# Designs tried in a protein design chat: VH-VL binders against Protein PLASTID MOVEMENT IMPAIRED 1 (PMI1). Part 30

Target 1, 154 residues: Protein PLASTID MOVEMENT IMPAIRED 1 (PMI1), of Arabidopsis thaliana (Mouse-ear cress) (q9c8e6r131to284)
Amino acid sequence: LVRIGMQKLSCLLSVEVVAAQNLPASMNGLRLGVCVRKKETKDGAVQTMPCRVSQGSADFEETLFIKCHVYYSPANGKGSPAKFEARPFLFYLFAVDAKELEFGRHVVDLSELIQESVEKMNYEGARVRQWDMNWGLSGKAKGGELALKLGFQI
Key: E = the ipSAE of ESMFold2; O = the ipSAE of OpenDDE; V2 = 0.75 times the mean of E and O plus 0.25 times the DockQ between their complexes.

## First folded at step 10 (VH-VL; framework fv_bermekimab)

Design n7 (from m7 with heavy chain F105W; at its last look DockQ between E and O 0.72; V2 from the best seeds 0.00; counts 0 for: pae E 10.9 > 2)
Fold by ESMFold2, look of step 10:
Structure n7 (fold): chain C 154 residues (1-154), chain A 123 residues (1-123), chain B 107 residues (1-107)
Amino acid sequence: as target 1 above (154 residues)
Amino acid sequence: QVQLVESGGGVVQPGRSLRLSCTASGFTFSSYGMHWVRQAPGKGLEWVAVIWYDGSNKYYAESVKGRFTISRDNSKNILFLQMDSLRLEDTAVYYCARDQPITIWGEYYMDVWGQGTLVTFSS
Amino acid sequence: DIQMTQSPSSVSASVGDRVTITCRASQGISSWLAWYQQKPGKAPKLLIYAASSLQSGVPSRFSGSGSGSDFTLTISSLQPEDFATYYCQQADSFPYTFGGGTKVEHK
């Protein structure tokens, strides 16, 4: 996309899908997947291989990678910080054989992860390389949780 | 012309203090972060400390934490390194360096260096 | 702390040779790497920043490449003024750290 006055970063979002766990017994035997996509388009969407629920858990242990771009206005020479345009990604658990089930959808804005990494380096002298996410599930999976580890590369 | 000039090095006794100065000219000093980097004789480079353009943040190498203090006087265009509790392993040429213009990623590359000032010891 | 390992520690070369120096980080640092040149008795000089960006006034025979943990500095055709020691420096996190240096010497 064309963005007047902004600069473009090529980024690689990494998503380690750890597990869906604490799932109700009614879900045992279902094949689950996790999808990650840009919020505005299914183009470039990635998903895990199906993982069968056993004893309330689906242990994916799979890492997904998504190539994307983040647009920003650079810092100026008067101390104004760089400003990043929102880059939201949509995450959801799905049942391969029961597509009507909804377990909740979650949004992570990559621009906010980038901003946090810049701020931590500037104020604490350390980079944030990984964000551990543990999201509560809804619908049939209520009481369960989805565990992910997020990162990005430039 | 952009220039950095270190001064204040010399021969000291272990356990004593020394203050290094770095005088900047040819650029707007208050718009740039500043670093100290040292090099022991015959050895490689070791980063020592950084101070933000306005003095708001400072970071130190572990080897000097609690003993060295970086500071700046933007009205006089001077960077300082106060070195207390000096040890023999602090023997080095000390360089001041200007960082690159601010990047969005918080990384710093030292684009202008002084010629250094030598700190050595007598027994 | 991120350890930076340079190799080789020295290179014997002639004017006109292609010289390649490598630098490995102990953990991923994206592209946050600089290369410096230092001649005896002189301060270091910035050559390359952000792994591959050439600093203003540096000849185009110098180039940098790499990302993640493995990086290279290349001098495509060595000139007499290029005999010096070269250092990499990671700028990913404090404390900033340098490689041990690579001395490029006349055969």
Scores: ipSAE 0.005, ipTM 0.574, lowest interface PAE 10.9, mean pLDDT 86
Fold by OpenDDE, look of step 10:
Structure n7 (fold): chain C 154 residues (1-154), chain A 123 residues (1-123), chain B 107 residues (1-107)
Amino acid sequence: as target 1 above (154 residues)
Amino acid sequence: QVQLVESGGGVVQPGRSLRLSCTASGFTFSSYGMHWVRQAPGKGLEWVAVIWYDGSNKYYAESVKGRFTISRDNSKNILFLQMDSLRLEDTAVYYCARDQPITIWGEYYMDVWGQGTLVTFSS
Amino acid sequence: DIQMTQSPSSVSASVGDRVTITCRASQGISSWLAWYQQKPGKAPKLLIYAASSLQSGVPSRFSGSGSGSDFTLTISSLQPEDFATYYCQQADSFPYTFGGGTKVEHK
């Protein structure tokens, strides 16, 4: 019902999974993966290839792509930009051989990235190209960080 | 009918100033961002400047920054380009163009153009 | 600044021909690209915006494609009135920049 009168936009979310860093020594040898999915469903979820922790780091150096649709209400005028429906994505690090382990979950709303890009252009004259994310990890990975680079393309 | 009409072009000496005008009609001028784009004789298009619908924001090409000033009078439906410290390389037909607001991304393309006004220099 | 490189600089074609013009951006600009047509002594005319959206009133024989850095303007069947110079323009960031243009002329 909320989408009545809304427009649909095809979008490609790019997630460069850089590395999980500063991991405790107790995690050395574990195979880790990073999963990106829509928050509301597991359908369409993508994940990295397994990467083994060595010397407290798992260097993924892999880019994931996920296609999705973003819904928006058309702009009402020059001073009223389009309003985008929330499109939250869930990011989490997981252990391939120990999926019961939890290292924390992070949510990024694609619509907010789009909005920021539009605003950046409108106010500064340049688009945002990339969002660097550095998230603290929890559980057995406490003290560690997951480094990602996010982008989108229409 | 939507129309843009440039004026103010002519022959000038280097170092002098010139002010171009663009008169808009057939649409709500104050609702649109406006651009200046120029074209040297026999050359391609070069974007010069843009001004927001309410004049709240302006951007310039590096080649004219500090010398040209874009402004507008929404009460009169006129766009201006004040050109100071003119150089020979500023020789061009100067077009004013209207933003075409798009419903997404805050994108603005130039959907309406004037006929252009020529700026040349005396030797 | 973002540089736009068009190719070819000129193309000779006949009526009915399929004409393809390419534009490459020095960096990714998503779909923030426009195509313009300019005839001698006339102001440019917007043909395509947002890389692939046809401007109102423009014949359907014109189409745009591409995303990121590589873009293409296609005229499926060239008509007599299509002989002109075409320009791409990035709308990713200011300053806006145009390609060098492609002149479509009679063979």
Scores: ipSAE 0.508, ipTM 0.843, lowest interface PAE 1.1, mean pLDDT 93
ESMFold2 (binder alone), look of step 10: mean pLDDT 92; pTM 0.939

## First folded at step 11 (VH-VL; framework fv_bermekimab)

Design p2 (from m7 with heavy chain I104P; at its last look DockQ between E and O 0.50; V2 from the best seeds 0.00; counts 0 for: pae E 8.0 > 2)
Fold by ESMFold2, look of step 11:
Structure p2 (fold): chain C 154 residues (1-154), chain A 123 residues (1-123), chain B 107 residues (1-107)
Amino acid sequence: as target 1 above (154 residues)
Amino acid sequence: QVQLVESGGGVVQPGRSLRLSCTASGFTFSSYGMHWVRQAPGKGLEWVAVIWYDGSNKYYAESVKGRFTISRDNSKNILFLQMDSLRLEDTAVYYCARDQPITPFGEYYMDVWGQGTLVTFSS
Amino acid sequence: DIQMTQSPSSVSASVGDRVTITCRASQGISSWLAWYQQKPGKAPKLLIYAASSLQSGVPSRFSGSGSGSDFTLTISSLQPEDFATYYCQQADSFPYTFGGGTKVEHK
């Protein structure tokens, strides 16, 4: 995408990693982590500390922060609302000592969260502070879920 | 020069109506949200109302909701405050203020203020 | 509604003093806070936006800090033109609300 004439919005993405839960008994004892990174590059990736699975759950209760930016075209008085360039982030659960295991990958586009926040302020006079996410896991973790809470700051 | 000039204040009897105007110059009025803020004599600031750049949305302080109406005429660069069912507690200097769009979230802070217009009541 | 508690209500100070004004929100407002200066008989003037960003044309002796619910305005070396009343204002959600003001007076 061509960014000539766009404005830059500096953001801090916050990711509260709550838990991976409803995991099969075969996963008890594994050390799990959650990684968040820009979809297009590993640079600036962050991850949780390892968390051991006990009784089908890995209770992370850890917040990650990712610095990033989003480009946008400003709103104008001719009824053209602000338009945000896509900024996708990749989220995935991994096993620290068994990297060959795959549990699924999930994408969240920060530009869509920003757009929702702008729309709620514009139409409801309210700010969206948090998005609760529950994602189904795959592979060895099929039947389980990953619970997160997302937010951002400017 | 960016400028806001309020008018229409005066002395009025309780229960009557008054319309305030705010004339904007030196900037593209239709690109900015606008506010009314009031200040009773010897008291602090009280936010009254806001209107979006295109007039699409409006919000009011609870103390004025149902009695005051904010509006704008973008072709004339004028902001209005229609004040009906006036009460003694509405005694104040009324300021219009421009909302500064610093981010795409647009209506954060009031960067340009008028000098105000006084609304009082006959004794 | 978000209540803004501003303290102190007044400060007696001399030219050259460091002056610190505090503002607390009744709930988290992230960084959506502004500081205004108002001189007698005049309209308010924006000093600080987004908690810590200095408005164009405002002297660098003014600074803002804080996030969440606790915020501070600092005047590093008070000048004669700084005797005024200062207000904080949250811009997180409507209705926008102001603190009660802090009057900075010549002692």
Scores: ipSAE 0.014, ipTM 0.609, lowest interface PAE 8.0, mean pLDDT 87
Fold by OpenDDE, look of step 11:
Structure p2 (fold): chain C 154 residues (1-154), chain A 123 residues (1-123), chain B 107 residues (1-107)
Amino acid sequence: as target 1 above (154 residues)
Amino acid sequence: QVQLVESGGGVVQPGRSLRLSCTASGFTFSSYGMHWVRQAPGKGLEWVAVIWYDGSNKYYAESVKGRFTISRDNSKNILFLQMDSLRLEDTAVYYCARDQPITPFGEYYMDVWGQGTLVTFSS
Amino acid sequence: DIQMTQSPSSVSASVGDRVTITCRASQGISSWLAWYQQKPGKAPKLLIYAASSLQSGVPSRFSGSGSGSDFTLTISSLQPEDFATYYCQQADSFPYTFGGGTKVEHK
């Protein structure tokens, strides 16, 4: 119903998982992973290889890719941008051997990234290459942060 | 059929001005951004300038910025390149090219090109 | 500005050969990359856009791949009409910039 009259765009979301940093010493030795999934479903979820925390940091240095579709309404006229349907993705750090631990969850809407990229190109003449994300962590990882770099391609 | 035809090229003296024209036909000119791209003899392609479909925005290569002016007359389906303070290094075949919009990203690739018009300099 | 570097500058090949041309951007440009074909005395022709999308009317033997900063144009089986110069072009930001070109010649 919602997608009546909408068009489908194939997109590849790239997530460079840089590191979890400034983690409490109590987390040293813990194996961590980062999971990226569509918010609405676990299907197609991807995650990093486990990385051990050492000296308060887990350096993942791994890029994850997720193929997905984004729906949009065609532009109404010349110079009018398309209207994208929300496409939220969920990001979270997890402990491989302690699944009960929670460190917080973050949501990024791919449609917003696409929209921003389109707008910048159309009005400023430059596309957004990537989005640097630095998210604060919670729970046992309070005080720490997760660093990622997001991008997409079609 | 979609077509672009450049004109206005010729032999010119350094420091002089020249205005190139590109006449579009076979498509709704006012709906497309337009580019100028040049190619020196025996050399590669060099992007020169772009103008929005409505002329609301323009960008230039650094090599021509301040000297060249891109403009358009949508009522006549004509793209212009006003070239002032011409230099020997401006010697090239000048192509106009249509900006192919690929929705929804507003991606602009040059899908239609003219035959080009040559600009050279007298000795 | 973004610099585009193509390699090789020229390649000698025969009909039926697989030809690969590489283009490298000085910085990440995602998939905002196009490939053009130019024959002597003719205007360039758009072959590939968005790094891997085949332009309408272009033979399927042409393909583009890559993302970020490294891109490849492949001609799976070179045909007589494919001897030409090929250019990559970034569409990430203005000013647009082209690679130096790769001339595909007869061996």
Scores: ipSAE 0.499, ipTM 0.823, lowest interface PAE 1.1, mean pLDDT 93
ESMFold2 (binder alone), look of step 11: mean pLDDT 91; pTM 0.933

Design p3 (at its last look DockQ between E and O 0.28; V2 from the best seeds 0.00; counts 0 for: pae E 8.4 > 2)
Fold by OpenDDE, look of step 11:
Structure p3 (fold): chain C 154 residues (1-154), chain A 122 residues (1-122), chain B 107 residues (1-107)
Amino acid sequence: as target 1 above (154 residues)
Amino acid sequence: QVQLVESGGGVVQPGRSLRLSCTASGFTFSSYGMHWVRQAPGKGLEWVAVIWYDGSNKYYAESVKGRFTISRDNSKNILFLQMDSLRLEDTAVYYCARGPITIFGEYYMDVWGQGTLVTFSS
Amino acid sequence: DIQMTQSPSSVSASVGDRVTITCRASQGISSWLAWYQQKPGKAPKLLIYAASSLQSGVPSRFSGSGSGSDFTLTISSLQPEDFATYYCQQADSFPYTFGGGTKVEHK
């Protein structure tokens, strides 16, 4: 993309990986990890420490941080707010010892989080601090869910 | 040059009303959010209220809710603070301040007036 | 409401000294923090916004750092004109709230 005239914003994405829950009994004993990366590149990808499934849950209780940039076009007057370029991040649960297993992938656009925070401040008087995410899992983990808490700092 | 000038302060009795004004010049008043901030004698700063650039939204400190009303006349470049049911604890220098609206919803106060004093008769 | 705890309340320093002022928020406010300078009988002046961004016209000896709940204002080499009271202010949510202030005085 041509970014002429666009501004660059430095941002820190925080991902609190809470737990993978309601996992099938067949997954007990399996070591799981959560990966967060930019959608378009593996560079800068971060992962949790492995966590073993016990009684249908893997309690990660770990926070991941990713430094990134978000590009935006400056606002053009009152009726034309700043427009952020998409900054999608990919989230997925993986088995450490069985990487062939797929449990689904989820995408969150950081620019949307920023936009939502701006809007909330503008209309409600408070910035959004945290986004609670609960994603259904697929494959062998069908019926389970991944719980995360997202945040960012500028 | 960018300037804010407060007026309307004075000596009042408890329970009375007072209307403060802040006249803006040197910038496009209608493009900025505006704040009132007060400072009791010898004390720190206390945020009082904010009004959006177009008056579409307002927020108040809990200490003044239901008593104070912030408003603005963009055609005249004037910010107002209507203060009703005044209390002794409202004694302060009242500052108006410009709050730039950034792309991130930031409302820092980058321009301040020199303030107008509101005090009470003994 | 978000409470801002500022420390110290006062500091005695000499010209050329490094001065550090701390501000703590009762909850996470990301980088939505501003620092103001106020001299006696004058209105506050914005120094730093967004925790670390220097306001236009402010000398580079002023710097801000921190994120989340702990923030710091630093004057690298105190100048005669820097003796004043400094305030932090959170801009995370309304109502805005200020720290209690720090008076920088002559030693």
Scores: ipSAE 0.454, ipTM 0.830, lowest interface PAE 1.1, mean pLDDT 92
Fold by ESMFold2, look of step 11:
Structure p3 (fold): chain C 154 residues (1-154), chain A 122 residues (1-122), chain B 107 residues (1-107)
Amino acid sequence: as target 1 above (154 residues)
Amino acid sequence: QVQLVESGGGVVQPGRSLRLSCTASGFTFSSYGMHWVRQAPGKGLEWVAVIWYDGSNKYYAESVKGRFTISRDNSKNILFLQMDSLRLEDTAVYYCARGPITIFGEYYMDVWGQGTLVTFSS
Amino acid sequence: DIQMTQSPSSVSASVGDRVTITCRASQGISSWLAWYQQKPGKAPKLLIYAASSLQSGVPSRFSGSGSGSDFTLTISSLQPEDFATYYCQQADSFPYTFGGGTKVEHK
């Protein structure tokens, strides 16, 4: 196992899928979903229920939960900080009835969110609760945005 | 057998100092954050302080800030609470407690010692 | 500081009763809440963490629910060993704070 000497951190990733918005009028009537999965495998893939585009928006308002693990090397007390192994997740919007359409892919590395949370706790004594994400879409959805709120707990 | 044993409690005069110890066994002490929690006789629980697994970070309740110092010796599996400028309001049973395995994870306390009593002479 | 208001302060109950204890935070704490049991002369024991996750070795008659500011501990069928004082604790930010406790006592 490449992770010899590392500790295993069990995490629950929460993904509040708010909306896909400012979509071109040509997309009105499409049924859209949002998928979240590990970038390198399909393990733990989760998706929203379909949501129909109306007036340029698909208002999902749905929260997804994903159990996962992140490996890390603890801080060693000699000024070497904790080092978290990369844990990228892939996010994408898809059309249920038109799978040929592509709207772009977005990557969030959970290790980077954990690192930011460690810094806030270290300096402020408070947990980071969520990160707001607003991603530009591509392809047929060019000009639109996907809005999410991310969080995790150990 | 995972175990925490507090010691160093006793009867002191107000304004004096006392050092509490907590000896850990049966787990990898250096992987866990550690807490002190106190309970005045007949009263509820009050969180006192926390120290990170490596001793790098410490937080205190406002009521003890500047008077108490939490520390640890990972080579000997001992947690300490140095209590200076003691006040009558510090009368309590003091528990040490283990936090979860992580840098900042859920700071629930899953293992507790049986406590050591700090009181004042009349 | 986040204040934790626990209700009721005491409950008189019989073996087999369903007991519900409420805890309210002065601000949102997501699910960063733990429940502890303490018997007279003993150290506290962790029952529930992350609002609803059952600690290993804790009987399934204990359950936790809630998120945000309002939380509930439920004992579905009280057993003789469940007469104790119960505390909630927020773990969202320092200083950590406990509720005032709920004593569950024999009717």
Scores: ipSAE 0.012, ipTM 0.596, lowest interface PAE 8.4, mean pLDDT 86
ESMFold2 (binder alone), look of step 11: mean pLDDT 92; pTM 0.940

Design p4 (from m7 with light chain S30L; at its last look DockQ between E and O 0.39; V2 from the best seeds 0.00; counts 0 for: pae E 8.6 > 2)
Fold by ESMFold2, look of step 11:
Parts: structure tokens; C-alpha cells; sequence
Structure p4 (fold): chain C 154 residues (1-154), chain A 123 residues (1-123), chain B 107 residues (1-107)
């Protein structure tokens, strides 16, 4: 990959996996995990320890960290702000012992989180430290939700 | 050569006004956020105010809010601090300082400072 | 506002000594912390940004560490030109705030 004229920003993405909740009774007893990886490759992929579903919930309470880079073009002084290259990450819930089950996939672009943090600093003089996510699940987990808290550090 | 030069300090009476200037050279002034920081004689540093590269946003320390106004003229490469309703507690050397280009990665620190201009009071 | 508590307020040291200065934030600031050096009659000089990154032109004997709320500046072998006052500053949110300073003096 060639990124002519771009600068490199080293980032640490933090993912607090809170819980998968409101799961159908048919899922009680399953061992679930949450995986986070770059959308383009599995480089730096991480996952939670297995967590068993009890009474419709798997309470992970585990934080994952992913090291990555985001490339950007600096502001040019003619009114063009810094432009960050897309850095999408893929998130999904999986059943450890039943890998054929699909519960949906979600994408978060770290470049958009960075842009939002820049905008909040500009508007409020403070950084966005975390994003609370509550994602609807699909497949056999339809009706359930996955709760996460995202953050990043530079 | 990157340089910041403050001027406009002096001896004033309490309750009066004073305008500080900071002239920038050696870099693209309109690409950087700018700060005022003050230091009372023999004391530590106190952040005063910041202004975005395009003047779109400003923030102030609570101790000066409503009395001081930060502004900039990008066509002349000058940063200003209008100080109204001056108090004895405002006695300090006032520094202008450059932040990194106003982005998330440039808001950690002030990398270039001027020499400072002293504001004091007569009774 | 985020308060920065810096210690010690002064330290007496000799050339060649290892000097450690600490800074504590009243709340988590991740790694959004800078260290400055100031000599009498001069403006502050940026030493370290983002808690541990060395500013260009700063000697490698200076290092920073810490994350969250507890931070340390270390001078591995004090040189004669290092006698000065050092300040930490949080850059997490406005208003920016400084620690009270640490004066490093000749023993």
C-alpha cells in the first residue's frame, strides 16, 4: 500500500464488551465470544474469553485493545481540514462451540470516531472519550442486543 | 524561523483596559490554534485562553471569562488579547503560544512560545 | 476543571543524578499530558507531549511515562543546563491546567 503525502497516526482502539442481552431462551447454555478485527484483514484480531448465556444474557465485562494505524492528510491552510483515511473494524458475536451460527456483523470506522472527537474539541473544548454502542443482533439471536463501549488513544 | 513576539504590556490602573498583541512569523499562522498563558511574578503558569485557527471557536479560563477577549487577524498574522475590567490579580507576564494545527493530535501542548509581555498596576 | 498536583515542589540534585518528578490529575486524562521546562526570565519550553513522546531537539536523557492520572518525568543523568523549573500540563480538555511546578536546583 502507497499513501503518498500522508502522515501516520498510531492508535489504540479500546473495546469494552459489556454484555449480549435479551437473547432467546434457545441460546441459554451457549458459550459466546465477541471478535474485533480490521475489516480488510485479520491482523491484530482479538476476542473475548468465552461467556456462557444464562437467563438470556452473557455478561462479558471485558476490555479488548487493538493497536492500529490511521493515515491522514494534514490541514493545508487553505481551509481544508485534515482528512483521515478510512479504518473500518469488524465486530461480531460468535458461538464458541457452534461456529455455523451467525448473529450479525457490525462495522465501526475509527476515522469517523477521530473526526467526531476533533469536532467535539472544536465545539466544546473537550474530547469524546467513549462511545456507547447498543447493537441489535440477528439470526438465532434476533431480538437481542450487544452492548459495547468504544474509545481510542493516540 | 518560527517566532512569536508579544507587545502591548505596561503599567495600568485597576478597572482599565489593555490590548495585547502577538505577531507571528516563520510559519503559516492561519493553520494553527493560538493560546494566551500568564505567569504572575514568582508563580506558576496559568492558561488564559485559546482561539481556533480560523477564529471560529474560543475558550477562556474562568478567572477571565467575561473580561478578556481573544481574537486574531490572519491577514496580518497577529493574535490579540483584549483585557477589560483589569484587576490587581491580573498582574503577570503574558505569553502567546502556538498549538499544533487544530486537530485532535495537535491539541496536546504548546510548542512555540513568545518572550512574554508584562502587565502591572499603579495605585 | 482538571486539577494537576505536581510533586515535589523542589528538589536539590547534583550533576549526574537521576531526577524524578511526578504529576497527578484529578481525573483520568489518558495520555493527554505535556511537560515543560522553564528557566528564569525565559518562556517555557516543551519537552514531552502525549505523556511519553519526546519533542524534537530535546535530549534523550528526558523521558516521560504514565497514563490515566499518574505521570512521571525522569531526567536520567542531570546536566548543568537542566537546572530549571518543570511543569506538567493536561491537554484533555479546556481549560488547560498546569501543575504547580518543580524547581530542580543545584545541591
Amino acid sequence: as target 1 above (154 residues)
Amino acid sequence: QVQLVESGGGVVQPGRSLRLSCTASGFTFSSYGMHWVRQAPGKGLEWVAVIWYDGSNKYYAESVKGRFTISRDNSKNILFLQMDSLRLEDTAVYYCARDQPITIFGEYYMDVWGQGTLVTFSS
Amino acid sequence: DIQMTQSPSSVSASVGDRVTITCRASQGILSWLAWYQQKPGKAPKLLIYAASSLQSGVPSRFSGSGSGSDFTLTISSLQPEDFATYYCQQADSFPYTFGGGTKVEHK
Scores: ipSAE 0.012, ipTM 0.596, lowest interface PAE 8.6, mean pLDDT 86
Fold by OpenDDE, look of step 11:
Structure p4 (fold): chain C 154 residues (1-154), chain A 123 residues (1-123), chain B 107 residues (1-107)
Amino acid sequence: as target 1 above (154 residues)
Amino acid sequence: QVQLVESGGGVVQPGRSLRLSCTASGFTFSSYGMHWVRQAPGKGLEWVAVIWYDGSNKYYAESVKGRFTISRDNSKNILFLQMDSLRLEDTAVYYCARDQPITIFGEYYMDVWGQGTLVTFSS
Amino acid sequence: DIQMTQSPSSVSASVGDRVTITCRASQGILSWLAWYQQKPGKAPKLLIYAASSLQSGVPSRFSGSGSGSDFTLTISSLQPEDFATYYCQQADSFPYTFGGGTKVEHK
């Protein structure tokens, strides 16, 4: 119903998983992974290769790609921003061998990133190319941070 | 049909000023962003400036900032490039170009070009 | 500024040949890339926009591909009218920048 009359935009989400840092010593030796998925479905979920925590850090240095569609309503007239349907993605760190552990979940709406990029281009003459994300972790990873770099292509 | 026609080019001395014009026809000029792009003889393309459909925003290449001014008269369907403090390196064919109409996200691809007008210098 | 490195600078080809032109961006991931064709003494002509979308009226033998920082223009079967200079252009940020061009000439 919501998509009636809407246009579909093909988009490639890029997620550079940099590292999980400042992890408690108790996590040393654990193999960690980062998962990125659409919030509404597990289909198409991608994850990093396992990375072992050493000296409180897991250096993934891996880029994940997710192809998806974003729906939008065309705006009337040039210069008017399109109205995008929300496209939320879920990000979370997980332990490969202890999946019962939770370290927190983070949500980023791709449509908001696109909107921000378009607006910045229109007003500043430069598109946002990358979003640096540093998210605090919870649970056993309390005190740690997950560092990511987000981008998209259309 | 959609058409852009540049004029105003010629031979100038360094330090002088020149104003180029681009006359649009065959489309709703006021609905489109416009660009200037230049090409030195035997060289590649260099983007020069852009102006929003309503003139509300402008951007310039660093090489022309402070010297060139892009403007437009939507009532007359004319795009302008005022070139002040001209330098020898400004020698080029100057093209005006229209933003692609399907640029929903402000891609600003240039789908229509004029024939260009040549700016050269006397030595 | 984003620099666009285009290769090769020139290519000699024959009618019917497959021609591939590459363009690489100096910075980051590009989302908006165009390809233009220019014949001697003429203005550039838009061929491809959004990296892979064919401009209206352009023959299907032209195609664009690529992502990130690497992009490619392909002419599947070169025709006599395709001998020209081709340019890539990024539209991610002002100033817009073009590749150095690739001249496709007769072998």
Scores: ipSAE 0.283, ipTM 0.775, lowest interface PAE 2.2, mean pLDDT 91
ESMFold2 (binder alone), look of step 11: mean pLDDT 91; pTM 0.930

